# VHH binders against DNA primase DnaG (dnaG), part 34

Target 1, 371 residues: DNA primase DnaG (dnaG), of Nanoarchaeum equitans (q74mb1)
Amino acid sequence: MAKFAPVQYKYIIKAEFEIDGIVDREDIIGAIFGQTEGLLGMELDLRELQKQGKLGRIEVEYKRVGNKTIGTITIPTSLKAVETSLIAAAIETVDRVGPAKARFRVKEIVDVRSSKREYIRNRAKELFVQLLSKTAPDIEELRRELEEAYYSKQLIEYGEEKLPAGPLVEKSDEIILVEGRADVVNLVKHGILNVLGMNGINIPKSVVELSKRKKVTLFIDGDRGGELVLRNLLAAGADIDYVAVAPPGREVEELTNKEILKALKSKIPLEQYIKNLRISINNDENKEKYKELLSKVFDTKKAIVFDEQFNIIDEKPLEEIDKLPSAYGIAIDKILDNETYAKIKGKYQLILALDSNVNAQERVITLKDIQ
Key: E = the ipSAE of ESMFold2; O = the ipSAE of OpenDDE; V2 = 0.75 times the mean of E and O plus 0.25 times the DockQ between their complexes.

## First folded at step 15 (VHH; framework vhh_8fcz_2)

Design t6 (from s1 with D33Y; at its last look DockQ between E and O 0.46; V2 from the best seeds 0.00; counts 0 for: pae O 9.0 > 2, grease 26.2 > 24.2)
Fold by ESMFold2, look of step 15:
Structure t6 (fold): chain B 371 residues (1-371), chain A 121 residues (1-121)
Amino acid sequence: as target 1 above (371 residues)
Amino acid sequence: QVQLVESGGGLVQPGGSLRLSCAASGFTFSSYYMNWVRQPPGKGLEWVSDISSSGGDTTYADSVEGRFTIIRDNDKKMVYLQMTSLKTEDTAVYYCAKDRWEYGTFYFDYEGQGTQVTVSS
């Protein structure tokens, strides 16, 4: 062999020093060996340990500030933790370098195996992502596959509310906003890594803040519940740029890869989505009947139940809403809240109200929806 | 640099047929999904169709499904849109675009001038 084989180190002692004088590297190293000589006995003598290859080369980094020398030392060791700690303590007893007064303090003792392995893992991930992000590679499917391999099974927490998110939400200029954790999991599984979840209709402040800095696509379920989520986001001041909608009757959390991509590619600007909602309501064959029923209950403090032909079946004061029979629909002269919904849940297919504060399982049409 | 050149547009009557072409250069064509996107008069861009890099998987917007067919030729670096049963609502400038994947996000790259399709009687 041409050279001595490297000793495998287990720990690195890092210490800081301040010396009241101008000294050089050799003076510092000499003081460490000289002033620890014999302190720990022959078996832990620093000069002997270095001869045995159990201590590595003492590395010194220093600078001169005025009439002082300050810096750090690094000592690799293959000794066990207890012995390493004893040597670190001995180094702290060094109080002079040449004629100058000195102070040494051990800053830390680093476990080389754990730190090296962790560094390699983190750096490798960063380097692969950097290579994929540059325009030099021209293989999109490979880039997507590699990103999925390195990020696809690890969600992160975003913001003060610790929201569920894909691992690349911070780095992306655009994000996909979804209702909950199950949606995030499904999108990440299928390679959409710039996704952020919410807590349903309870709009987090971190979402509102992020929406003002990044382009946001709101990806909602194909049912009517998604409209309520959008309304609450807008009321909270969120800046939503696009809307993507799951197929009718489908939830984002259950979509296949093809369905996810089709929905995201079919996203439309928020303003156009809102216009389409108004056009859809205007083209509903029963729109005028909804208007008529809502106007009949407006400012009456009553509720009206009606059949499939929109004929009124019964009418009672709001205080007696629980006494109304089950029917096709109900119109109420109030904002639909949790208290009222609890009294009518499951009795009707259609609810007409002034506004809604709840995410009902039935279809809800409000005054704002009509005009 | 990426170049996409659309052609094949024209004036047709409702119920007619038309085939659009897109010649691609400046990138590894066979590695990307290709898309058709259109811009109706006075409106924003809307996605029409895509085709996988191999050509084995196609997807269509609901408004065109069953009437339009997307085809690609990786040897010639071409993508086509075969349109049938055309309606006046299909009037638009049609663009082809490639997918680009960056930081877990996909984007559409639109580079060409597009080709005008006008459906009128």
Scores: ipSAE 0.364, ipTM 0.817, lowest interface PAE 3.4, mean pLDDT 82
Fold by OpenDDE, look of step 15:
Structure t6 (fold): chain B 371 residues (1-371), chain A 121 residues (1-121)
Amino acid sequence: as target 1 above (371 residues)
Amino acid sequence: QVQLVESGGGLVQPGGSLRLSCAASGFTFSSYYMNWVRQPPGKGLEWVSDISSSGGDTTYADSVEGRFTIIRDNDKKMVYLQMTSLKTEDTAVYYCAKDRWEYGTFYFDYEGQGTQVTVSS
């Protein structure tokens, strides 16, 4: 978006250039003035226009790339559209800067008024929402609609990882955590402004930190992928309070407003969700695989790590469990203390144990769970 | 002050029907979505149904879809929940709740004592 220009200017010419040589700002500016001189007559001479205040200062940004100078120029003008266009075209005729060949291209002519109008529109919306909250606090639905309208296009980047987020993720006491950017976009579109996306593969540190400060509703797809996400989050030490689930077979990014609202209203405490999952484990197609892995560690005082296909990657005695690599899952004989759990926490998406006495935030599937 | 007074609960056999009522006062009733929520024994709060300000749009939890009907009367400042085909799992204290929206998060404001619904053979 074009930077806000002073009210006195009507248009901003933005151009880019490439120069086959190393030149400085003064050279560039000099070339523009020098090579455009006389092309459009005295009335449209750039120097004269500047003297008259009809042309602003030529701003030049450039960098050296090898033996070339590449950059942009910005020229504000209070001229009419036609005159501005002529000036812009003239700039494109500049073909040398000092001894070096140069190419200038006008990218756009920005109407400053348009930009200002847009600003006014957006600010008016914001102010209206604020006013409404003060003067008509009982008009909840309208307030929501206005907020949605105002913020629906205002995604932000959150944290060092530059995670996609709604604009109110930091301001809200509660946040909605989703899997990816597309989810964030959809939720923000529908007025969910306190949303944060994890951008895929690894649980970001910023998410974990934020989860400690805010109540978190994990909003997951209506598939098995959501469960994995939850496990990863818990393994990473994130504090999840609630879980919302999209309809079966549906992705969060595809949900309608009504579906989103229903899902969020139907959110359940994490503990309840976990309980429900335990029930579903009885119907898990991988039940037999779990049993097989658990059978391998039965009374062995060993831990086995395995991949997504349930192939064993490595095995170690319990005393050396900390030496096991990260993998999809781990099968362990017994988790009898917090110290042992601490060694495996965050390293695995699936933890299978014959017996566990630890109060683990992560789901541990035991033999009892799969019977 | 927001007041919500629930009534209509009772003991009913599985398959039976009940109609819950909620009388609302202390706020602009017609400007808010209204909800029914319930708390089963030993469980947390569960959302049951909502109805838009005008009454033109209703939504139900999957567990009650097709069995429960939410309606409202803005003139009387009443919200109702017609429950049919009741199941043992529907046993709970039922509350009427006003929507509170804050930055994309829904809160349920309920001040009433609720009404007990017990479904038992």
Scores: ipSAE 0.637, ipTM 0.891, lowest interface PAE 0.9, mean pLDDT 85
ESMFold2 (binder alone), look of step 15: mean pLDDT 84; pTM 0.856
ESMFold2, look of step 16: ipSAE 0.350; ipTM 0.798
ESMFold2 (binder alone), look of step 16: mean pLDDT 83; pTM 0.845
OpenDDE, look of step 16: ipSAE 0.012; ipTM 0.209

## First folded at step 16 (VHH; framework vhh_8fcz_2)

Design u1 (from t6 with E102K Y110S; at its last look DockQ between E and O 0.02; V2 from the best seeds 0.00; counts 0 for: pae O 17.8 > 2, placed apart)
Fold by OpenDDE, look of step 16:
Structure u1 (fold): chain B 371 residues (1-371), chain A 121 residues (1-121)
Amino acid sequence: as target 1 above (371 residues)
Amino acid sequence: QVQLVESGGGLVQPGGSLRLSCAASGFTFSSYYMNWVRQPPGKGLEWVSDISSSGGDTTYADSVEGRFTIIRDNDKKMVYLQMTSLKTEDTAVYYCAKDRWKYGTFYFDSEGQGTQVTVSS
C-alpha cells in the first residue's frame, strides 16, 4: 500500500547519504540544519520553515556498514515546487556530519498530490468494477442515461472559428468530422469525443489544417449523397481518409448509439467511397444552377423558392415550408418524403431535394441526379 | 456498439507465461485508455492494468506489478497483456475494458466475454 504523506504536504524530498564515520541521527539532522542555514535566505531556512509548518519532520533511516553510516532522508514539504527543489539542492551541499565527511544525494522529489491522484484513479477503477459487479441489470439503463447527459456537456470550441467539437479532438490522432453542431452534440452524447463539426458548407481553415495532421473520418447523413460535402472539403484542400454514412434517410444528429457505432465501423476509405458514388451524367444545362441552389440549402434546415431564372424569391425554415409562396421551383434541405411532399404538392414545377422517396408529379432533381 | 473480444487464456503452471489479446471495435480506439480487469473464482472484479491512449503510460495493480505488461497497437486496435511468473492467485476470467471519463473519474464503458486463465500445478 502506497504510504502517503499527510495531506498538508505537497512534496517529499528523498535523499541518500553516505558518511565516512559512525554518527547518530541527531548528528545527521544537525548537520542538515546547520549547513543549510543561511544558504537560501531566511525565508527558506529549514528551521523557520518547520516552525511555520511548511516543512515536516525529517525522517532518517540509516545503517552502519563497517566504519561508514549509510542511509536515507525523507523530508515532507508544503512548499512550491521551486522552493522544494531549492531545499533539495541545498541538502546536497551538506558535506560533513560531525567530524566525518559526508555525501548527500537527492534521489527524487515526490509529488504527493500526483501520487495520491494516481492512487485515487486506480482505486476508483477498482471500486467501480466492484460496484458494477453488484449492480442490477435494470440500473444499467439509468447509468447510461446519466453518462450520456454528462458527455453532452463536454462540448468545446475548436479553432479560431470556434467550431463545435468533442473534448478529445486535439488529443486524438483520429477525428470524426461531421457537418454541424447538432451532429457533434449527438456523437458526444454517445461517447464519441474526438468529433469536429464544420458548421455549414464553408470549410473552415482550421478543419483543413487539422485534416493534414490527423486521420479524418467524414461522417455524413444518410439522406445526402455525401458528394457535395466531400467535394467542398477536397476543394478546400482537406485530407479525408474515410467516409462513414448514416443509415438511409437518417441524420447523424438523430442516430442511436448502436447506429453511430455501426456506421463508424462500416467506414470506407475515401477512394472506395468515390468509386461507389453513382455519377449520373446529367446533360441538363441548368445543372450548375441546381447545384448552387442545393448548396445554399445544404445543412441549413431551410427551404428556398426560386423563379424560372433561378432567382431566389423567398426562404423559410423547413418547419415553415408550407408558408412559402408558389413559384417555379423549391430547394429543400431534406429528403423529399411523403410528408414533406404533401406540404408542397402542386406549388412548384421543379423540386430540388437531397433525395426523393416520392413519386411526385413535379420534376424532382436530387443531389444524386446532378453529380 | 463497443465490442471487446478477449483471447489467449488457458491453463498454465505456476511460473509460466501467457499473453492475452483484446480486439476492439466500435469506437475510436486511439482516443481511450484501455484496461484489463479480472474476476477470480468466488471473488469480485478487480482492476489489473491500464494503458494510455498513446501507449506511453501504463499502470498496474500492486499484485501484478513487475510480472504483467500491458501494450497496445492502435493501428490494429488491439490491447495485450503479457503475463509472466504466473501464480495460482492469478487464476481468473480476464476482461478488457475501455475507459470512460465521467465526473473527473474513470469508468469502464464495456467488457467482453472474457478469457479464462487458470494457473495450476
Scores: ipSAE 0.000, ipTM 0.199, lowest interface PAE 17.8, mean pLDDT 80
Fold by ESMFold2, look of step 16:
Structure u1 (fold): chain B 371 residues (1-371), chain A 121 residues (1-121)
Amino acid sequence: as target 1 above (371 residues)
Amino acid sequence: QVQLVESGGGLVQPGGSLRLSCAASGFTFSSYYMNWVRQPPGKGLEWVSDISSSGGDTTYADSVEGRFTIIRDNDKKMVYLQMTSLKTEDTAVYYCAKDRWKYGTFYFDSEGQGTQVTVSS
């Protein structure tokens, strides 16, 4: 990339010429000064302007083509736009260089500051690409790390738990509640500054307290994990007003500006979201199977394990629940509590129970979910 | 004196088409995203679509994407909603609204009476 004229100059006049004869640089410059003398008055006389430092060195590039001299001139000027334009027009009146006929045409007048800004933008792009191509095998991961570092400077810590938050959480009457730090960074990047994350803490007391003072929209990923987050928030006594959901299969931390705004505009009241969850379970193709298994275990004080075809593999009294084999699912005749979950964690994909007080990793379906 | 006047609603059969209009006045219309929102019977407001200030970028709720088209005319200060393949669940009062954002919070600023769309066989 070429360096343009020094910052002192404001404009660069670029003109082309064609001369019907063989001339040298001094002939061309002499014709420019000589044929414009007196044309624009003393204030804009080219020799005088050059003495004052308002006209830079005239650069002439030329070559011989047959019996002609063809080339370009470049004239830096610190003058304002109107004076620069007058000088450019005067240069176009030059019609001879020595005895040879000449034609001068101003090709452009370049604004030095605009060209310098464009150079800086282009060069910065080149250097950034070069840095990424030389230093990181995963360019997208590096980009995300650099963005995270930049936007993390805009985050604040909220509450005793030092939760990640946007700068306007305290000032706003409404907040957007998200699961983690990466979600907060992404929302702040896109201009959502009233966001609060829970950053690896199950349900922080600061979140529960804030939810009682402000309107809260819970913004969750587009998979089934959001139900668990909501259930835990409600069990902790949080006052959630709305739910916004990322597109199916998408996580909040990866959404574009358009996707974030669409999700937030499409938020629904909590009551409606809960109703939709129950309707979705009622439309589950296996709902009757869930009912059948729960009915079979109900009031028996037993647990039943089953395969993906919902065939019973084994059953035992609840006291022996840890002795049941791993399988696709388990149905139990009790409320799923932490003690029971500790005995079955990781052994099943699906848990059917009378109710649940547990933050389980697995899908949990209760009696109230399937009625 | 912000005014939004919706019109063009009516009674149509499933699969039918309607075009809603919204006349805007009392604010710098070309500075705002414009929205259509609707209120189905017995339910709260549901966002339908938005369009950028220039008209170059549109988004739609999943339930209407591919069937509805939002259009604006900044010279006439008008917003339109072209609805096709209408379904019974599209029955609602439709409002146009300008975006209002404060501290990252979105509010629907709808001051019109709305226009009733009824899809029934």
Scores: ipSAE 0.129, ipTM 0.683, lowest interface PAE 6.5, mean pLDDT 80
ESMFold2 (binder alone), look of step 16: mean pLDDT 82; pTM 0.841

Design u2 (from t6 with S53R Y110H; at its last look DockQ between E and O 0.29; V2 from the best seeds 0.00; counts 0 for: pae E 2.5 > 2)
Fold by ESMFold2, look of step 16:
Structure u2 (fold): chain B 371 residues (1-371), chain A 121 residues (1-121)
Amino acid sequence: as target 1 above (371 residues)
Amino acid sequence: QVQLVESGGGLVQPGGSLRLSCAASGFTFSSYYMNWVRQPPGKGLEWVSDISRSGGDTTYADSVEGRFTIIRDNDKKMVYLQMTSLKTEDTAVYYCAKDRWEYGTFYFDHEGQGTQVTVSS
């Protein structure tokens, strides 16, 4: 077969429509061709222009709302600006689709070459900033501040809580969920664009709702802070599919590109991560002491404080929990909630409870963690 | 059409060594990071190692680091996995895969049937 050169489009016509009736794609396309036929002469006939490759395929996106059909059309052309404008104007004369009254309005005519030049300009700026990131250590702090400022502008706000997110979080079927804004900035800097941050102690409703419609990988720090984030997400009803973990002692916000990609490639199913946590607690040399103390307090309506050797120092009813002395740890016969935590915050290094619905600064071990 | 053909698996005793090979065709091989992934009996796929386009940068899962080495030959469109100090938990079907991400999500896609590695005594 004979070779031919591909036609490069110069403009894209974008038009909106509203149709007072229920119609389908073929009805819309047929009306465009039918009602513009003969209007601009043979040289600008839409069917003939498509045969010549000067007019691209008409793309239609629509939805049906009540008894109406609304949507958009997109028409690429390789014609000059004047001819493109004439075609766009002709499309606005289409006033029926089948038996239904219709209204078409050209929203814009996009100059394809200008859009590509804008992409090139923005990408060149990005590459220049990346090049600067390789400067000698004597200006490393300045480089970092510039990069953070640049990539912070790439973030979007998600949900009514205005959560920090990468620009593609809504379009992706799967997301990477991280604790905060600094994590989002670091991941976006390294090309991870389907990332969402939580930015708070209370799990946002938007995160819980999103987790039920998308697959979620929770990317957590390599310490107990990350485990607490997961626990709070699960208590709030979030649907977490996988867990990725930063190297021990490292935070997601400080990881290099290599460390980020390795952690994400090494993600494991949630159920396996929870099993690993339970195995780790079972290997804690003090595990039996935790069980013993929780067993002693279980169903007593009391709290017990203990020293580093796990000797009981004092014991009081839960309603008098604020009267217990500071110590190494405390075990309580209840779910650790905000009201109770406010009364014991800062007094202990270790909290043993039946369950927890707070993001405590101290280490918390629950019955679920032991069993 | 992307084709990846794995070979070099077999039965080996703990502490032994094997070298896996993967022949690639149907895509611009030198433009992609290449991965080894594996599927242990009764479990899902897990990532093992990757190698950069030039071969100058490699990364390994914690479970295999120090024991496995990934190598590529762009002229021959081959990727290899040199395995040493093999353990019973390394028993799996091993696949090579070209790097595939949807934004920040890595996908455990493979095209070949894989090669069986069995570590047993």
Scores: ipSAE 0.484, ipTM 0.858, lowest interface PAE 2.2, mean pLDDT 83
Fold by OpenDDE, look of step 16:
Structure u2 (fold): chain B 371 residues (1-371), chain A 121 residues (1-121)
Amino acid sequence: as target 1 above (371 residues)
Amino acid sequence: QVQLVESGGGLVQPGGSLRLSCAASGFTFSSYYMNWVRQPPGKGLEWVSDISRSGGDTTYADSVEGRFTIIRDNDKKMVYLQMTSLKTEDTAVYYCAKDRWEYGTFYFDHEGQGTQVTVSS
């Protein structure tokens, strides 16, 4: 519950000051009272106003910086806006604290009532959403709109890594995982509030942990980059349940509302997504290339890594397979086993092997697949 | 209680056409987007199409775009799916479902038994 200032005061004057000397709180307060005395008449004298309870206690916060004193003053008032403004202006005329030159500047006059009104507004929205859910259960769309309106401006930081997230990421049983902050911003803008973004290439620990507690839909770009993200997540041990994909060539951050909704509605189970990827890889178009690469490693006891154009980048004996760099793909003169897979997991988009005894999430092509 | 009753399924040859119907009751029909979803053999639920409350806006899965047409009649509380150029991969149990939104997650509340569509030569 937002601690509201006592109802007694209407405005709060906030000012900052710089004093060319070392002074204490009493000196500062004394200067304010002394130098404003008589400037606005007796009716707006600060001492008199305090006696009347129309002016609150002057709060002073300051620090010493070298030979200077810098800080802020806060003055609550129950006066009218005009009177408050006059007092604030008077404070700015204070130019000395003891023997030292001083500069006071009013930073703002806070309307306490305005703050309350804002609270009321926000709370009313919340309560209205709740009420709507109870009294009009068949108005789902309206409920959604209100909820969106209530939370729309509340991007939050999640986890130790301070990841960008929608406000409902913890409240929701299911979350949408996206690649970056821009994606989060776009999704939140369109009312997707259970979204979490990853920062960078490294999979945050908090994401992995959260994925174990919640159902996760990975929402990826409509390019190969998105596939890489998925691979990295899986390699890091994240539990992904569904995959949503942006239209081909499109980024999640640029999608329209309609596109977002379509993509999310079209989400598919992870296993289905992987299956689809495998099928696509086994298309006739690349079979000859796969054969060629496998033929190169056949009976050599080597592993070869290659790029997206199927150019060989590096090769090493199978015993040193863990020393090979990350690349688009790897071809190995071996039946893929758990031990070998563990060494190369997450490094390649495509694994070519003689055969496979591993239920891998990566795209694995074997000799049987290309016959 | 929400009731959705699908009908119109059957056996067709590839390239054929079918029209599915869904009768809705137990909720304010015009307040919801309506969807068609399907479950192919051995696969999970797949979203097919949706239509806005007024019927003015429609969206289709990429797999059915250009072949299927969704329409609704709010007075009759009916939603329809006209399917053309049917393919073997369209074989599934088809359900109609109303939208359910929960904190950014879409659910398809299909209460009906569905209607079987089989596309086979």
Scores: ipSAE 0.705, ipTM 0.911, lowest interface PAE 0.8, mean pLDDT 86
ESMFold2 (binder alone), look of step 16: mean pLDDT 82; pTM 0.838
ESMFold2, look of step 17: ipSAE 0.466; ipTM 0.860
ESMFold2 (binder alone), look of step 17: mean pLDDT 83; pTM 0.853
OpenDDE, look of step 17: ipSAE 0.665; ipTM 0.897

